VH-VL binders against o04291r164to392. Designs and how they scored, part 37

Target 1, 229 residues: o04291r164to392
Amino acid sequence: DANNPAGLLSIAEEALAEFLSKATGTAVDWVQMIGMKPGPDSIGIVAISRNCSGIAARACGLVSLEPMKVAEILKDRPSWLRDCRSVDTLSVIPAGNGGTIELIYTQMYAPTTLAAARDFWTLRYSTCLEDGSYVVCERSLTSATGGPTGPPSSNFVRAEMKPSGFLIRPCDGGGSILHIVDHVDLDAWSVPEVMRPLYESSKILAQKMTVAALRHVRQIAQETSGEVQ
Below, E stands for the ipSAE of ESMFold2; O stands for the ipSAE of OpenDDE; V2 stands for 0.75 times the mean of E and O plus 0.25 times the DockQ between their complexes.

## First folded at step 17 (VH-VL; framework fv_regdanvimab)

Design S01 (at its last look DockQ between E and O 0.58; V2 from the best seeds 0.00; counts 0 for: pae E 3.8 > 2)
Fold by ESMFold2, look of step 17:
Structure S01 (fold): chain C 229 residues (1-229), chain A 121 residues (1-121), chain B 110 residues (1-110)
Amino acid sequence: as target 1 above (229 residues)
Amino acid sequence: QITLKESGPTLVKPTQTLTLTCSFSGFSLSYPGMGVGWIRQPPGKALEWLALIDWDDDKYYSTSLKTRLTISKDTSKNQVVLTMTNMDPVDTATYYCARIYLDYLDWFDPWGQGTTVTVSS
Amino acid sequence: ELVLTQPPSVSAAPGQKVTISCSGSSSNIGKNYVSWYQQLPGTAPKLLIYDNNKRPSGIPDRFSGSKSGTSATLGITGLQTGDEADYYCGTWDYSLDAVVFGGGTELTVL
């Protein structure tokens, strides 16, 4: 059975390998993001993709929170991702190796009335690596990957999330180093040509998702530190 | 078809402020992913980038000229304006505006025809 | 003084091949993609190559681009008299936070 727990774990482990090759390696042709506004909300190193399938963004920064707390916050996408309309976790499956697999349906708001909003059907895999790092990675389930069929897409364009997620490394002395990768194909060809950059710009992706996530976690870290004092 | 056209004075006196307007059609800075830049070329010399502004109102300036340059946009009129203070005869050049497609800031297409500005006494 | 260095001139006979180099550094060509522009006499520059080796619509395939390390190269085959122009390379420099152009190369068809 291709859709049994062993089959889902195989998909999850392939997604993890691909995500890690993007987060810490050169699987995407990363270029430093120009035009990030400097200031008190400067958060770390941000890169965007050049000449790859879809669009991608990567960020790396320090966060004064433990890895598991960071993961908890970032899994709650509606709390920080402004364009996120809803997140429905339809299945939670323990992986045979101590990790967790989730099957998730996500709906997004459309940035324009001229194109349909996007939705996603994804597998999200959370696990602890041998070096103590915590990983949350995610990818779309499609006919090419296998896995169960998702909810029907009504009034939405089904977009693709390529292996993406969070790598959260504990720091000696407390806190974490957070690596974020967002890699998506928003089906830009289905929108009017004048709106297409909204769906093809890696810089917009970085500003709306990748930087927003890192900024949100850092803000909570500051608020939590202030409350403890 | 996308077009850009530079306008402004063709003759200025030393120390005056030059104001150039780029009027464009076929695209808009109301939509993401685009910008407009300014490049000049002294007679018989190489291209020199001056400034650019994107759809999100982020601005970038030549390091050596930053204190003399201001760039702005009027999205409703499809215009970008460059001002350059304290003009000197060495600033005599043809001034071009050009569109940046996508937010990478490292190539321009298309270019305007250019306007020649002479700085003399 | 220029951040990107090009030969000041090159020449070749009609039908032949010519190569124009653009030499930069780790803060520009080494980290980023290169564009090339053609400027015919008395006209504005025109984009010829972007993203190191891609041609905009309408640019014939006898124009090509490549990049190696901190240097980029424009190639023109089947040289025509209409190719007589100045050619510029350009990119972003992360040390200067600026767009930089090469000094230009004057192509003469002999």
Scores: ipSAE 0.370, ipTM 0.743, lowest interface PAE 3.8, mean pLDDT 88
Fold by OpenDDE, look of step 17:
Structure S01 (fold): chain C 229 residues (1-229), chain A 121 residues (1-121), chain B 110 residues (1-110)
Amino acid sequence: as target 1 above (229 residues)
Amino acid sequence: QITLKESGPTLVKPTQTLTLTCSFSGFSLSYPGMGVGWIRQPPGKALEWLALIDWDDDKYYSTSLKTRLTISKDTSKNQVVLTMTNMDPVDTATYYCARIYLDYLDWFDPWGQGTTVTVSS
Amino acid sequence: ELVLTQPPSVSAAPGQKVTISCSGSSSNIGKNYVSWYQQLPGTAPKLLIYDNNKRPSGIPDRFSGSKSGTSATLGITGLQTGDEADYYCGTWDYSLDAVVFGGGTELTVL
């Protein structure tokens, strides 16, 4: 059974492990983006990968919201990701350990009219870690990973999401430390050569997705704080 | 094939402003990740980075020379211009422009042939 | 003034191996990739090594790079007369927010 909870959990746990190794470790060769300096006025530390499959970006920053709220905000990708066309949750499965597994179909807008839009078929795993951190990690389900097959799409090119997501660690003084990892393979070779830079740029990924997420959640945090005052 | 070529005056008087143009082909600064940097080398001395501009119009300058440097790009002409004010004989050097791919690359390749600028009264 | 430190000169006989060190700090080599440039006499610099240890097309495998901690090393095996040149290491310094180069190493083939 493709929807075997035990099997999906296994995939989820692997995704989690790999994601964590990217978020706070060196599983991916991260280099800090040029011009992105940490500081009180900075959005956070942003890094990109040079030596990985596909493109990858990482960001870390402080957010004056509790972990669960941050997770809720970021899970709603259409609200902050400009290129996100739609997100459909096809299945929700309790993981049995307090976590949740979701099977998700995502459609993206094409960055150019000269190439087909990309879609994703992914497993998203949400769970609380022993240290109180909240994690939402996501990866594509493929024949190699196992799991159910996603819906066919005639108008999209299926892209691959490597273990990605966000780690939200509570801070003692309130708020959260947010780690975001975006790691995708957009199949750049399938697009015209002149457009490939749009699909092969980790910096663009960082700007359009990773930093966008962080900026959005910070904006919400600010608005929330303003309303309380 | 990527090529870069520096152009501008080869002789500048002290206190004057140097304007150098880097004309390039084989790539475009409209392409994400692309950038052009300027590096100079005084005679018999080491390479010194001056400035960098990328496709996103982000500009970076040497800290020591920041107040004297301005870098700009004209994407349509495939040109990058560097201006350096208040030139001094100490600024006599060969000036290079070079391509940098800042997304995955933070090195310069290829380099222009360089243009020698002498600052003298 | 120089952020990256290289030996001023190295020399060896043809066929031998030489190494050129590049010492930096946690704000540059410690955080980013190192590139190496070869500058033949009277010519513009040429990229020799990037990303610590990768060779561009056309660069022979006699040239190698490595990085450890805050230092990088360029290795040249099978030294040839044509290798006589100045060699520069370079990287980004996050503290200075700038590209930094070493002072250069003059390689003489004896």
Scores: ipSAE 0.323, ipTM 0.742, lowest interface PAE 2.1, mean pLDDT 92
ESMFold2 (binder alone), look of step 17: mean pLDDT 92; pTM 0.942

Design S02 (at its last look DockQ between E and O 0.69; V2 from the best seeds 0.00; counts 0 for: pae E 2.3 > 2)
Fold by ESMFold2, look of step 17:
Structure S02 (fold): chain C 229 residues (1-229), chain A 121 residues (1-121), chain B 110 residues (1-110)
Amino acid sequence: as target 1 above (229 residues)
Amino acid sequence: QITLKESGPTLVKPTQTLTLTCSFSGFSLSYPGMGVGWIRQPPGKALEWLALIDWDDDKYYSTSLKTRLTISKDTSKNQVVLTMTNMDPVDTATYYCARIWSDYLDWFDPWGQGTTVTVSS
Amino acid sequence: ELVLTQPPSVSAAPGQKVTISCSGSSSNIGKNYVSWYQQLPGTAPKLLIYDNNKRPSGIPDRFSGSKSGTSATLGITGLQTGDEADYYCGTWDYSLDAVVFGGGTELTVL
């Protein structure tokens, strides 16, 4: 049963393993994103998926904030994700080992008037790795994996978040290395064919979500540190 | 079916500016996903990429020809325009436009039939 | 400036197999996927292979592609006289921020 804490922890640990294989490995065929020029004002390295299930984006960058502050900022999705309409934390469950499992319902604004807005029902797992890195990963739940039996609202199309999240590594000398993976299936076949590229483009996902998150954290880091950074 | 067609002058004098128009149907630059590029081929020689523009108005140019090229689009007319300044007889070629997928910029399909431009006094 | 290197020509008899190589670098083929184009005499180029090894609709499975490291290969089996054409590889180069094509390979079916 998904209501059993051991069952939810099993789902959470599976999500963590898959997320890490994307964040630090080659579980996704990553292609460097075109148009993100490196330099002193660059945010970091951005990659997008090729030939994977759904669409995915990955970013890696330096931020002048401690890992726990980065996690706190990024968990507040409405503060940085423009298209995020609402986030409801429905349950908070201790996972053992000091980790935390959250059950979350998220509604998004639609990017176009020609298609319905998406919503997500997810499990979010936060934990510390043995090497001192902090991880926040997230994946969709369904009725088969402990989610709701049906959608909360008929005005939304239920999208899938595949294991995604943030890996935040402390840096020698202060600050953090932030790895971000966003991996979603937005149900592109449910939109008119002329609009499907909008729902199947990994580059658009990166621009709207992955890059936006990294820029937001870096901007807060600059404001928090003042001119010393 | 997606089609592209090149139009413009077929004869240009040295130092003049060439303006080519790509008119296309079956896709649009009003929505995300697509771009249009220009490629030329001198008689008996290899393909040479010139420039491209995508739906988001991002523009890319050949490194050796950057200073001579300008690309623009008119999304409402389904047209992309290439201008090339200071034409020389070595620029005599068949000029093609072709559709490209904007995420990766690594393949063109379909291509127009091409227009041959001769640069001669 | 030919960033991608192809042999200038290849030939084989009808019914046989030929391969065409495309050699690049870590800034292009090493980081990205390769496309191949067929240009029949007097015609515009036509996409033959995309994403290293995928065929558009209407391209027979006698045409195949592969990639290893910084090199790509086009394979053509069951050669026909109608396969006489120039063949080009292409991809994106991240160092140049540009599309790059190979110099082309002239296939002769004897």
Scores: ipSAE 0.517, ipTM 0.795, lowest interface PAE 2.3, mean pLDDT 88
Fold by OpenDDE, look of step 17:
Structure S02 (fold): chain C 229 residues (1-229), chain A 121 residues (1-121), chain B 110 residues (1-110)
Amino acid sequence: as target 1 above (229 residues)
Amino acid sequence: QITLKESGPTLVKPTQTLTLTCSFSGFSLSYPGMGVGWIRQPPGKALEWLALIDWDDDKYYSTSLKTRLTISKDTSKNQVVLTMTNMDPVDTATYYCARIWSDYLDWFDPWGQGTTVTVSS
Amino acid sequence: ELVLTQPPSVSAAPGQKVTISCSGSSSNIGKNYVSWYQQLPGTAPKLLIYDNNKRPSGIPDRFSGSKSGTSATLGITGLQTGDEADYYCGTWDYSLDAVVFGGGTELTVL
């Protein structure tokens, strides 16, 4: 059974492990994104990948919100991701350890009219770690990964999400440390050569997705704090 | 086909400002990942990076020459302009513009043919 | 002044293999990828290798690149008379926030 909870949990745990190794480790060759220097006015530390499959970006920053709230905000991708057309949660499965597994179908807008839009068929795993951190990690389900594979869409090109997500660690003084990893393969070879830079740029990914997420959650945090004052 | 061509004065007097224009075709600085850099080479000497501007209008300058350099782009004209102030005979060199299309800004391809600039009274 | 160090010259006979080293530091080659350029006499530089070991279209497989630690190496096999040129390594230095080039290596085909 493709929807076997034990099997899905295994996939989820693997995704989690890989994600964590990217978020705080060196599973990906992270280099500081040029042009975004850390400083008092900086949004955070932004890095982009080198020598990985697809494109990847990482960001780390402080957010004056509790971990669960941050997770709720970021899970709603259409609210902050401009290129996100739709997100459908097809299934919600309790993982038995307090975590939740979701099967998600995501449609993206095409960055150009000259190429088909990309979609994702993914497993999203949300769980609390022993240290109190909250993690939401996500990866594509393929024949190679196991689990249910999504139906093809005639109007979309299926892209692959490598283990991605966000790690939200509570801070003693309040708020959270947020680690975001976006790692995708957008199948750049399927688009015209002149447009491939749109699909092969980790910098673009960082700007449009990773940093956008961080900015959004910080904006919400600011608005929330302003309302309290 | 991607091409770049440098243009500007070939003779500059000391203390004057050099203005070079890089005109390019085959790519656009409106596309992500694209950039144009300037590199010079004094006669018989090594390549020296001067400045770079990318599609996002991020600008980078050689540390030693930063105060003398200004780079700008006109995307609509497919041009990048470099200005260098207070020219000195030591600045005599062949000046190249080249395309960069890496997020890591670590390589150039292709290069213009270069323009030789002589600084002399 | 130069951030990347290359030997000033190398030479070999036609058909032989030559290597050109490029030594840097942890803030450049140690962190970033190396590119190599060929400059024939009286011409503009041409990209030979990017991302340590990748060849642009049109560059023959006689040219190879490698990187280890804070050093990079350009290899040229089957040396031809037409390979006589200056060769430069380059990369981005994150400490200087700048593109850096080596001092160049003059390759002479004997």
Scores: ipSAE 0.746, ipTM 0.889, lowest interface PAE 0.8, mean pLDDT 94
ESMFold2 (binder alone), look of step 17: mean pLDDT 92; pTM 0.943

Design S03 (at its last look DockQ between E and O 0.63; V2 from the best seeds 0.00; counts 0 for: pae E 2.1 > 2)
Fold by ESMFold2, look of step 17:
Structure S03 (fold): chain C 229 residues (1-229), chain A 121 residues (1-121), chain B 110 residues (1-110)
Amino acid sequence: as target 1 above (229 residues)
Amino acid sequence: QITLKESGPTLVKPTQTLTLTCSFSGFSLSYPGMAVGWIRQPPGKALEWLALIDWDDDKYYSTSLKTRLTISKDTSKNQVVLTMTNMDPVDTATYYCARIYSDYLDWFDPWGQGTTVTVSS
Amino acid sequence: ELVLTQPPSVSAAPGQKVTISCSGSSSNIGKNYVSWYQQLPGTAPKLLIYDNNKRPSGIPDRFSGSKSGTSATLGITGLQTGDEADYYCGTWDYSLDAVVFGGGTELTVL
């Protein structure tokens, strides 16, 4: 059932399981991204997908902020994602396990005037794991997943977000270990051939979204003196 | 139809600087995801990668030749230029430019026809 | 020195199958995918295989590739006289921050 809260929680829990298998495992064939070598001033470890459905990127880094603060910052997508035009939360549903389900409509600017901008209709699930980690994961709602139909996209191409999100692990010494996974299908075949790399490159995805998110959180951590409680 | 063509001198003297130009058509380095690299092959010997430059102006050089090489691009002319200093007879080879269309910089397609450079003994 | 090791030569009769190995390390083949090139006499190299096992348009399916651990293999079935060439493997090495090629394998069709 599309309107059933138990059905939405089932979708959310499956998205969480898939996200975790990407964030901490080998569900995606991860390859180290060239040009982002680890080092004293590196932001962290960055990997990009190879031979998977759609394109994906993953990053892992240390941040001198507590998990809830990191989640709060990253949920405010327009504040750090340059191409994000708008985020509209159409529904907020408390889950029976203390988590939260959000139904979200996101519009993106197009990187070129030669192709239509993308939009997303997604379920976002925020919850705390037994080990004290905080998770925010997100995936598109489609006819295949079930759930309510999203807003019309007549001036946009509806893109797909595959299970993606943030895993934020508290550190014993303060701060957090942040894992980010972005996994999308931007419908690259609907753009002119010369522009398709903008929509098919996992490296470009990493640069525009995954790395940008990690850098933003780290910048805010420095501005707050990096103190963690 | 993507094509690349190497141009420059075919004969140089020891200690001179070699400048090679790769002119290409059918793609542009103004689009993300594209790069151009240089590979050489001495007569009867294996391929040796020299350098590459990508659309974002990131540059990579062979470790053993790094101090002798400079790569640059002119995106508006669809050209990539390789400069190699202090030429020696061991640098006699066919020099190829090739397109890299990979986030991973690990395969080349297509290749130019190559230009043979002889360094006099 | 060469980072990727290939046998210097292989040979087989027309119609037979041959395999060419490419041995690397954890900093190259172990972390990345492998490409293969054919170089016919007097010509520029041509891409045969990318992403370990994918063929560009125009490459027949009797050419195949695979990867296991830090090694890759090019397979050629139904050998033809026109397959007589030098074959190179290539990939990115994360320790050297560089493209690396194997030393090449000369295929002779008997």
Scores: ipSAE 0.548, ipTM 0.778, lowest interface PAE 1.8, mean pLDDT 90
Fold by OpenDDE, look of step 18:
Structure S03 (fold): chain C 229 residues (1-229), chain A 121 residues (1-121), chain B 110 residues (1-110)
Amino acid sequence: as target 1 above (229 residues)
Amino acid sequence: QITLKESGPTLVKPTQTLTLTCSFSGFSLSYPGMAVGWIRQPPGKALEWLALIDWDDDKYYSTSLKTRLTISKDTSKNQVVLTMTNMDPVDTATYYCARIYSDYLDWFDPWGQGTTVTVSS
Amino acid sequence: ELVLTQPPSVSAAPGQKVTISCSGSSSNIGKNYVSWYQQLPGTAPKLLIYDNNKRPSGIPDRFSGSKSGTSATLGITGLQTGDEADYYCGTWDYSLDAVVFGGGTELTVL
């Protein structure tokens, strides 16, 4: 059974471990995103990857919302991710350890009309860590990873999501520390050479996705509390 | 084929403003990761970075020369323009423009052939 | 301010190996990526190495780059007379948001 909980949990746990190593570790060679200086008026600490497969971005910032609320907001990608066309949750599976596994099909808009849009077939794992942090990590399901086969689509090119997600740590004074990692391989080789920069830029990933997520959740927090973030 | 070519006056008087144009082909500053920078080299001296502008219109300047430098791009013309005010004989150098194809802005390839600018009364 | 220090000159006979060092003045260079450029007499610089140890297309494998700690090294094996040139290292200063070049090294082939 491709949907057997034990197998999916194994994939989820591996994804979690790898994600955490990126979020707070050095599993990815992170370098400061140029032009994004930390400071009181900054969105947060933003880094982009060097010398990794695909492209990756990381952001860290404070949010005046509780972890679960942050998670709910960020899980709704269509609400804040401009290039997100659709998100379909095909399955929801209890992990048996208090976590939840979701099988998700995501369609993106193409950044150019000269290339096919990308889609993702991913496993998303949501769980609470022992320290009270809430984690949502996600990775593509492939023949290499195991798991069920995703829906076919002739109109899309299947891209790969490496272990990505967000780590939300509660703060004693209220709010959360949010770590976001986006790591994707958009298969830039499948597009015309002149367009590949659109698919190979960690900076563009950081701007369109990683920082966008952080800004969105901060905006929601501001609207909710009436405070300037 | 990627090419860059510097153009502008080769002789400038002290206190005047130097305007250099970098015309390039084979790439566009409309796409992520692309940037164009200016580097100068006085005769017999080391390379000195002046400024760069990227696809996102972010501009960076040498700290020591920031007040004298302005960089801009015309994507439709594939041109980058550098202006340097209050020129002095010490600014006599070969001026290069070069492409950056990196989000990290830390290497140049390829380079233009450079244009020699002499500042003299 | 990040300063990259290079030896002013190095020399070797044809066929020999030479190394050119590039040392950062700050510990920040430890996280930076270094590039190397060759400038033949009377010509524009040419990228030899980027990202510490990567060669652009067309650069022969005689040229190599490495970085350890706050020091980067350019290696040239099988030295040829045509290698006689000035060599510059470069990197990004994240403190100043600026490109920084070394002072250059003159390579003489004896």
Scores: ipSAE 0.855, ipTM 0.920, lowest interface PAE 0.6, mean pLDDT 95
ESMFold2 (binder alone), look of step 17: mean pLDDT 92; pTM 0.947
OpenDDE, look of step 17: ipSAE 0.756; ipTM 0.892
ESMFold2, look of step 18: ipSAE 0.420; ipTM 0.708
ESMFold2 (binder alone), look of step 18: mean pLDDT 92; pTM 0.945

